# Ledger of designs, part 9: VH-VL binders against AP-3 complex subunit mu (apm3)

Target 1, 249 residues: AP-3 complex subunit mu (apm3), of Schizosaccharomyces pombe (o94669r175to423)
Amino acid sequence: TNEFFIHVLERVSAVYQPNGKLAFGTVKSDMECKCQISGMPLLLLSLRPGTKLGNVRFHQSVNLKRWKQHPDQIEFIPPDGKFTLASFQTDFATQKSLPVVVEAKNKLDGRFEVRIRNTGKKSVENLKILITIPQALKSVTVTEGNYIFRASKYTHMEEGILEWSVKKLAWTSPALVLTGFLAPLKKDANSTEESSSYSKLEHLDLQYKLQGSTLHNFKVESLKMLNHPDKKSYKGVKHTIIAQNVSFR

## First folded at step 13 (VH-VL)

Design c72 (from c61 with heavy chain D106Y)
Fold by ESMFold2, look of step 17:
Structure c72 (fold): chain C 249 residues (1-249), chain A 121 residues (1-121), chain B 105 residues (1-105)
Amino acid sequence: as target 1 above (249 residues)
Amino acid sequence: EVQLVQSGAEVKKPGATVKISCKVSGYTFTDYYIHWVQQAPGKGLEWMGRINPYSGGTYYNQKFKDKATITADKSTDTAYMELSSLRSEDTAVYFCATEIGYFWRYAFDIWGQGTLVTVSS
Amino acid sequence: DIQMTQSPSSVSASVGDRVTITCKASQGIDSDVAWYQQKPGKAPKLLIYAASSLQSGVPSRFSGSGSGTDFTLTISSLQPEDFATYYCQQYEDYTFGGGTKVEIK
């Protein structure tokens, strides 16, 4: 019960090319803490030297004077239990890639297929695939997980959303597949027979969680208890990436 | 491996007809459009038309509507383009290409090797 | 039909040069533009789709930009294998630009 935990959460909003290369995006990061240290500890959290937190908001317990003098150091008296120590924003470099690779194709008979696989070294958790559907569906089949189709009247949008949920995509798993069949549109009376009965599907978004990975070179170097310098403080640091609004083009 | 293999070069006299084949392998023939493109000697690319091999429906560039007839044979996984009433200005290389239906991609992904048609007196 | 006006019609360049090719559409076409490379006696090869997205296996020295009516293909550092003719294509009715021949200076 004499522990201090730091959980760094990186929430990603990005557009990627299908090969996983970044087109543009941003990362919103939070340092979520849990304090199980007794008394009124005065803590100094030291980050990698030279670290700068962009657009940062701190918990009310943070000594802002200290931080302005030393932007890689955060001095605070933590409340008991869970709290958010800091929230900040960082853009990430275009060479960074996320591990979920998607292949999505339309067929001329109204079928579409979405294939996903994990190219990383860690399991992807709570995967949700959102597919924008501008017309009715006949059927959907998935190799794993569950799906729900929410027609346009339930989305408050002009288009329906097909949601495919997968609890875990292990890095050793084979590709997972969703197959859907569109119901045909009514043909225009003035069109040739080549008028397509099926819209091309163009929109796909992902949401998921990765444990133990980071997109930014952020590191906690030390945690010291300033008002009891002879007492060694304990820390545990955990990183999670939350892909929240990730789309492909 | 996805391939579009076209028939060989043809030499024709004015007024004749030629039929060029484009055999598809490496994917299900009826899944994607087949397009046809003309390239006259020393000139640029010009789109001629497409066929939906699933439905048999066609869509033509107006310039070629009375010159070209595009068909598909599901039993042999082969698309055809017939050119009628050949003139010397129809001398060109003719390509077939497939438009694979990726969600975020509009492009001719795979091309045949081209078929030279020469029209001379 | 939507016209695609491609310029220049040719460019002489040296290895290592930055080459810029433009296409202008006669009306707005969003980002529905592809770019192709063609070498003599060969079929065209897809380089860029959706105005700015690289086809798999295409070197990163190629880039595309633009939306609406004005589109650009850029080769950041020309290599010997890049001497070829380049075409833009719009996808509303499939018309190609007139082509740009990139020649050794």
Scores: ipSAE 0.579, ipTM 0.831, lowest interface PAE 1.2, mean pLDDT 86
Fold by OpenDDE, look of step 14:
Structure c72 (fold): chain C 249 residues (1-249), chain A 121 residues (1-121), chain B 105 residues (1-105)
Amino acid sequence: as target 1 above (249 residues)
Amino acid sequence: EVQLVQSGAEVKKPGATVKISCKVSGYTFTDYYIHWVQQAPGKGLEWMGRINPYSGGTYYNQKFKDKATITADKSTDTAYMELSSLRSEDTAVYFCATEIGYFWRYAFDIWGQGTLVTVSS
Amino acid sequence: DIQMTQSPSSVSASVGDRVTITCKASQGIDSDVAWYQQKPGKAPKLLIYAASSLQSGVPSRFSGSGSGTDFTLTISSLQPEDFATYYCQQYEDYTFGGGTKVEIK
C-alpha cells in the first residue's frame, strides 16, 4: 500500500464582539498524518506558495535545513502509522469570521435572546452554546436542540451555566433562537433610583465542529516521493475546524 | 426600522412648562431604556436622564433632577420629558435616544431628530 | 460624578490626515465608552461602542481604543464627510466629553 493521509486540524480560540465581529483570535493547527507507504520513502510536502507557519513545531523526521531555505516545503521520512508532522499557530485576525454568527440581547423585563445563524456553506456539527447565568433562570425556550441548566456549586445556587446543544446546524437552516427569562434581582442594589430589577447577560461561549473547511489559506499543493519519483503515492487530505474556545463578549 | 420621532419645536416664556414627546417604533417599547440628552446652542451633549419603560423607573442626572420629569406611556409607545420653570438657559435642542440591549453593549444606537425649545421673554 | 475630559476641543486637518481624539475619565471606569459623530443640525450618530467595537455601517477608518481612564478615537485617513463634532461618553453615569470639532484646514 502506498497511501499517505493528512488531516489538518484547526483549533480555534477567539473572542467576538456583541455584533459578531472578531475582536481577537488564534488558530492552532496540527497536521496529523498517517503513512502507509512501504520502504523508506523520502517525502516532500509542498504547501501553497507564501504559506507561513507561525511558531511551527515539526516532527523529528523533518529536514529543517530545507524548510529554512524553502518555508513552503516540508521534507521528511515519515514513520509508519500515525504521527503529527507539524503544529503551528496562525493569527485569526486576518481571517474571515467563523461560519456561526451569534446575536445576543438583553431586555429590561428580564428576557434575553440568543440567535445563532450558520452563515457558511457547510453544516456545523455538535454545536454547544454555553451561557453564563448570573441569577436565577426561570424559563428557557429553544427553536431546536436541547438545553440544560447547571447550577453553580457556590452559595448562590441561582447562578450557573445554561448549556444549549444542537446536533447539527445546516447552512440552510433558519436562525436558531433561545429565549430565556431571568428572575428579578433581590433589592440589594440601592445604587440607583431605578431599581435594576434584572442582571444582564454578558457573554456566551460556542463550541462546534466543522468539517471540510479551512480558515486559513493553508493548502497542501503536492506530496512527492523524492527517492522514487516513479512510485505513485496516494494522498488524502482532510480538513477539520474545531471551535473549542469561542467567546462572545 | 427603529425610529424615534420627537414632537415639534417649542417657544415658551420664562417660568412656563413644556412637555416633549418621543414616539418609538420598530421595536418593543418596553425592551430598552429611553434617554434624554440636552444640547444648548453651540454646546456639547449633556445626559439628562433615562426611563425604564417597562417598570417606569427613572434615573436622572442630578443637574436636571429638579428640571426634568421623564415619563412613558406604554399604550402609545411614547416617552415624555417635561421641563418646568423654564429659563433662558433651558434653550436647547433636546434629544431622545435608545440603547439596544446587546450583550456588553452600552451605547445610544438610535436617536430622535431633536426638539428645539426656545425660552424667550 | 465622573468627568470626561475630551481633547482637543478642536482640530484642523486635511483630507487624508490621521486624527486622534482622546477622552480621559476623572476616575477609572468599568463601563464601556462610546463615541459619536454629530453634524450640524443633526442628531449624534454612534460610531464606536464598548471602547473599540465599530458600529455597523461605520467605515473601518474609525477605530477606538483604551481602558481604565484613557480612551482614544482614531480616524486613520480623514475623509470629506468626516468633518464633524465627535463626542465620547462613559456609561457609569452617561457623561459625555466636551466634544471635538474636526475642521477643514
Scores: ipSAE 0.614, ipTM 0.802, lowest interface PAE 0.8, mean pLDDT 89
Fold by ESMFold2, look of step 13:
Parts: sequence; structure tokens; C-alpha cells
Structure c72 (fold): chain C 249 residues (1-249), chain A 121 residues (1-121), chain B 105 residues (1-105)
Amino acid sequence: as target 1 above (249 residues)
Amino acid sequence: EVQLVQSGAEVKKPGATVKISCKVSGYTFTDYYIHWVQQAPGKGLEWMGRINPYSGGTYYNQKFKDKATITADKSTDTAYMELSSLRSEDTAVYFCATEIGYFWRYAFDIWGQGTLVTVSS
Amino acid sequence: DIQMTQSPSSVSASVGDRVTITCKASQGIDSDVAWYQQKPGKAPKLLIYAASSLQSGVPSRFSGSGSGTDFTLTISSLQPEDFATYYCQQYEDYTFGGGTKVEIK
């Protein structure tokens, strides 16, 4: 044992273009640690030079004077076991994109199709696709996973949210597909204007977890025990991206 | 690959009728709207109308409602636009274009190469 | 009927210049605006959809912005292949702007 673990959780809410370009987004991060080092270790965590930790809130063990003088350095005496060392925001890494790509189309016969792919090198976990449906559904099929349609209780057009859940989207798998059919809207017999029987579906959201990747320029450069400088007691840094509300336009 | 291939250039006298074709390939013809756009010489683009190839339903720019007739033939995956009672003002390049039904956008995604119609006495 | 007033009607610019083209809608519209590039004798090519979203395969020097009534297309560093006429289009009733010709200075 005698080890120190660091796990960075990056919680993302974003709007992407279908080509993967970020339009808008926020990232809130937590540095969660587990200390299995005996004694009273004095630790120095060094970050990549120039790292910006927005709205940082530190664990009470952090030496705030050192951080104010050197914002890339966090000195602390950790408690035993699990604790949160810092909660913060980070800048997005240049040219990074989330690996989940969506293609979603309406057809003139009331059919719609949602295709989702993993373009990254890591599996995507606990994927949920939330599709706003403005009228009655006739049927839904999926290539994998399960779906639930949650109708709005307050709309007469049977509007609701179609939730498609997939436990794992491997980077090697073909695109996953949902196909749905809308029921046509009633045509007003008194109207002389030509109108569509089907509203255009316009929006969807994603939620998922992605292990082993970071979306931002955050990097831990080193972790040293100042009172035992030659001992190495950490297993490196693990990153998890939690996509909470990711949409496309 | 999606392609829209239009019929060739036409020269017509005033009062004649012309029928321009737009052959669709690379997707199911009845899935998406076909639009028609006029571009008079040295002028900008002007939307003329659209057809739903699934239902045959049309929607026209009021300016062209009595000039243009848009139809679709499901058996040949071809949309047509007929221009009647041609006048010299109808001299233009005519484009067809698809509107793919993506959730998050409205756009004319793929265009035909254009058909020049020249009306001269 | 929604008019799209496009300005300027022409721009004289050099390679490397930043070019900005505007469209103003006669009434508020959502972000359902597209931008097209057209070269002489060719069909228009889609550049931007939904006011600000870049079409696949279009260089990143092109960008769009705006909502409501005011929309812009920006070319951040003009390249030789960018000399063309540019059009905006809104999707309530499909009206195009009058076009902006970008010419070499």
C-alpha cells in the first residue's frame, strides 16, 4: 500500500456542432484523492505551468500562502482515506472534442433516425440519449439498449422525452441507431393552406461517462513528499469525463 | 454520394413552355424536400418553391405561383419544374436543391448544377 | 414575407484580410440562417447553418454569428479561393439576401 491516488472528475455541459466543434460549454472539476500513506506526509502537487483553476475551493489542509505565491503548486498534509483536495473550473484543451458524434434526421413520411458513434479510443459508459418528441409516437426500434418514452402530462399533443439508454458504446462498434415513427397530426378540414403532417424534431441531449481522457489542459506534473523526497507514493492521475448535458446544433 | 443532375440548357421563344428535370441519386427520393431557385443574369438567388416528393404536396413563393409548376416522379426519382408563358424576364439559371432533414438545421445541403433557360425573340 | 438585407453589396480585399458580411432580417427570426458561397458559373455551396455552425469540410477561417435580426459571416484570413459572392438565407419563407461580392483589391 503506502500510496496516494488522484482522480480528476470533469463534469461537462456543452453544445457541439455535429462535426465535433465546441460552440459553448462549461466544465466543473473535482480533484478527489485517497491517501494510504502512513504518518504525516507533507505533499507538494505540481501542475502544468500556466494552469488556471477557476473558482477554486480547496480542502482545509492546503497551504494557501504557497498557492497564492505559486498558483501551480498545492502543498498539503492529507487526511487518511478519501477526501476532495480541490473543486474548480479549467480551460478547455485546444482542439479537444468529445468523442460521441450524432447524426439525426427527419424523413417526410414521419420517420426519424438517430445515429451515434464513438470516434475516440475509449469506451463510453452509461450513455443516455434524450430526444424531444413534439407529437404522438407510433413506434421505436433500437439496435442496442433500452428506451422509455416519458410523455408530458400537460400537453395535448402527447409531447414528451424519448430516453434511449446504452450501457456501453465501444470505440470498435458500428454506429448505434434508433429509428422512430411519428403519428401524423390531424389536418384541419377548414384550412386551405398546405401543411406538413409531421413536426420537425430539432433537439436531443446526451449524458455519459468517459474514462481515461481529459477535455482540458489540466495536467499533474508531479507529486512529491517534501519530508521524504525520494519516496514515490502515487499511481498517477486518473481522469473521468462526466457529460451531464451535451447537445448539438 | 448524393447528386442532383439537371437537364441541359434551353433556348425558347416568348410564350413557350419549358420543363426542367432534376434527377436525384444517393438517397431515397421521397425522404427530403426538393427546392427550386432562380438566378437571373447578374442577379442574386431567389427561392421559387418546394415539393414534398413523398406526398406530392407543393409550396410556392407567391411571385412564381402562376409561373412555375413543380412535380415529382417517384418511379424515376426525378423532380420537375415547368415554366409557362415564358417571357424575356424568365431568362435565368434555375437550380434544384435538397433540404436534408437534420434535427438542428435548415439548409439547402446539395445543389444541382443549374439549367440555363434563355428566352429570346 | 421576411426580407434579408445584406451588406455590403461588394468588398474589395487582399489575401490575408479579415472580411465581415452582415444580414439583417426585417423581423425577429430564430437562428435559422444559412450562408452560401457561389463562384461564377457554379452552384452555391453551403458554408454555415443555424447562424453559427460550420458545415463539414468548410475551413475554420469561416465563422458565423448572430441571432434575432442581425447576422454576420466572417472570413478571418482571406485566401485566394475565397473570392466569390456570398448569400445569407432565412428559413421562415426561404428568402435570400441580395449577395455580397468579395473581390481582390
Scores: ipSAE 0.595, ipTM 0.841, lowest interface PAE 1.1, mean pLDDT 86
Fold by OpenDDE, look of step 15:
Structure c72 (fold): chain C 249 residues (1-249), chain A 121 residues (1-121), chain B 105 residues (1-105)
Amino acid sequence: as target 1 above (249 residues)
Amino acid sequence: EVQLVQSGAEVKKPGATVKISCKVSGYTFTDYYIHWVQQAPGKGLEWMGRINPYSGGTYYNQKFKDKATITADKSTDTAYMELSSLRSEDTAVYFCATEIGYFWRYAFDIWGQGTLVTVSS
Amino acid sequence: DIQMTQSPSSVSASVGDRVTITCKASQGIDSDVAWYQQKPGKAPKLLIYAASSLQSGVPSRFSGSGSGTDFTLTISSLQPEDFATYYCQQYEDYTFGGGTKVEIK
């Protein structure tokens, strides 16, 4: 059986403004491959014409001369088993938007609310929301999933990280909501007539996986065996987006 | 829809006191600060003070600490600003405004329509 | 107290012009600056918050930038409805700039 598999992993790091607009972002992509072809196949992977890979690093088996002449074609002799064919980086700002939207609100009575919505057409998996908590928590409620609070290691700081985990967020699901209550600050603020007894949330991080989608516009058009045109190779292409450091602040 | 609706224009004599109201609707009154801003005719905006409707705590611009008293009534979702010992210099449009407590949002995003106070002999 | 020095106090411009308004803080502040538009007889309208975040519904021709002590509001292509007075504000003590009147040339 002559089989070749490609898994394009797109790892996203981004910073969003409070209004949800992207401030900065980068996508690091890996083309992970699995070769199960007998012999020494000479393969030609053709991408959609006009595809540009930024800061691309190729596997040592890649014919760089051909790539230089044809930047949408990757010629190589694959090793057996798993390997990374190419790694490249692009600015997220030039790519498609992420499907998960986060909204957060602070209230004067110590309440805060975090809303998360899937605005895409596919479910996201293993969703984690990391909320930096600036003071002690009184209580937390979630509409779905679980939460864990990790206090700071510093003896005098009651701050910590609240981790909200959702196994799956379907695109058809209504918005999920986390509600928390902060404990009032200790009366050490003698400085103003009106000192807020509550700090505000200032930072959220998201992590999740999205299967079957790509932020890139490139497409694998074909995979050919150049030295054995009579042999049929089987190609499977999988796409995964990994949000690893998506920050809201 | 979030709205701040202020009381109507006032005409007062020097030395008098005036109390302006700002009624809040469209959100929980106690959730966000209410601010007051002065704008003299043909002049710029000047922040006067704020109130925490939840706690009742107030914070004033030092310039207005002896001029303005800001209060809030939770039962009517209304904030008030009282101006005492009115002088001609107090003639201005006064605005109430609120900071909707969005994530890392520091801005007056909702304003009242303003209340003109005219002080004349 | 933090002072916000806004410049210019007034500017005459034509439709289509690029207009730049600057606010300088007397001391360093975080990205805690807002910009407002005010038309005669109306309340101020929020345009930009957090120095560079565009308020919902505000045209993209408006943009904010800056950090530390220097902040800028830019109108890339002035439209007829943009003739107004603009104010910056810092939120450490809520001080406004002196305002900039954008007038028709």
Scores: ipSAE 0.630, ipTM 0.805, lowest interface PAE 0.8, mean pLDDT 89

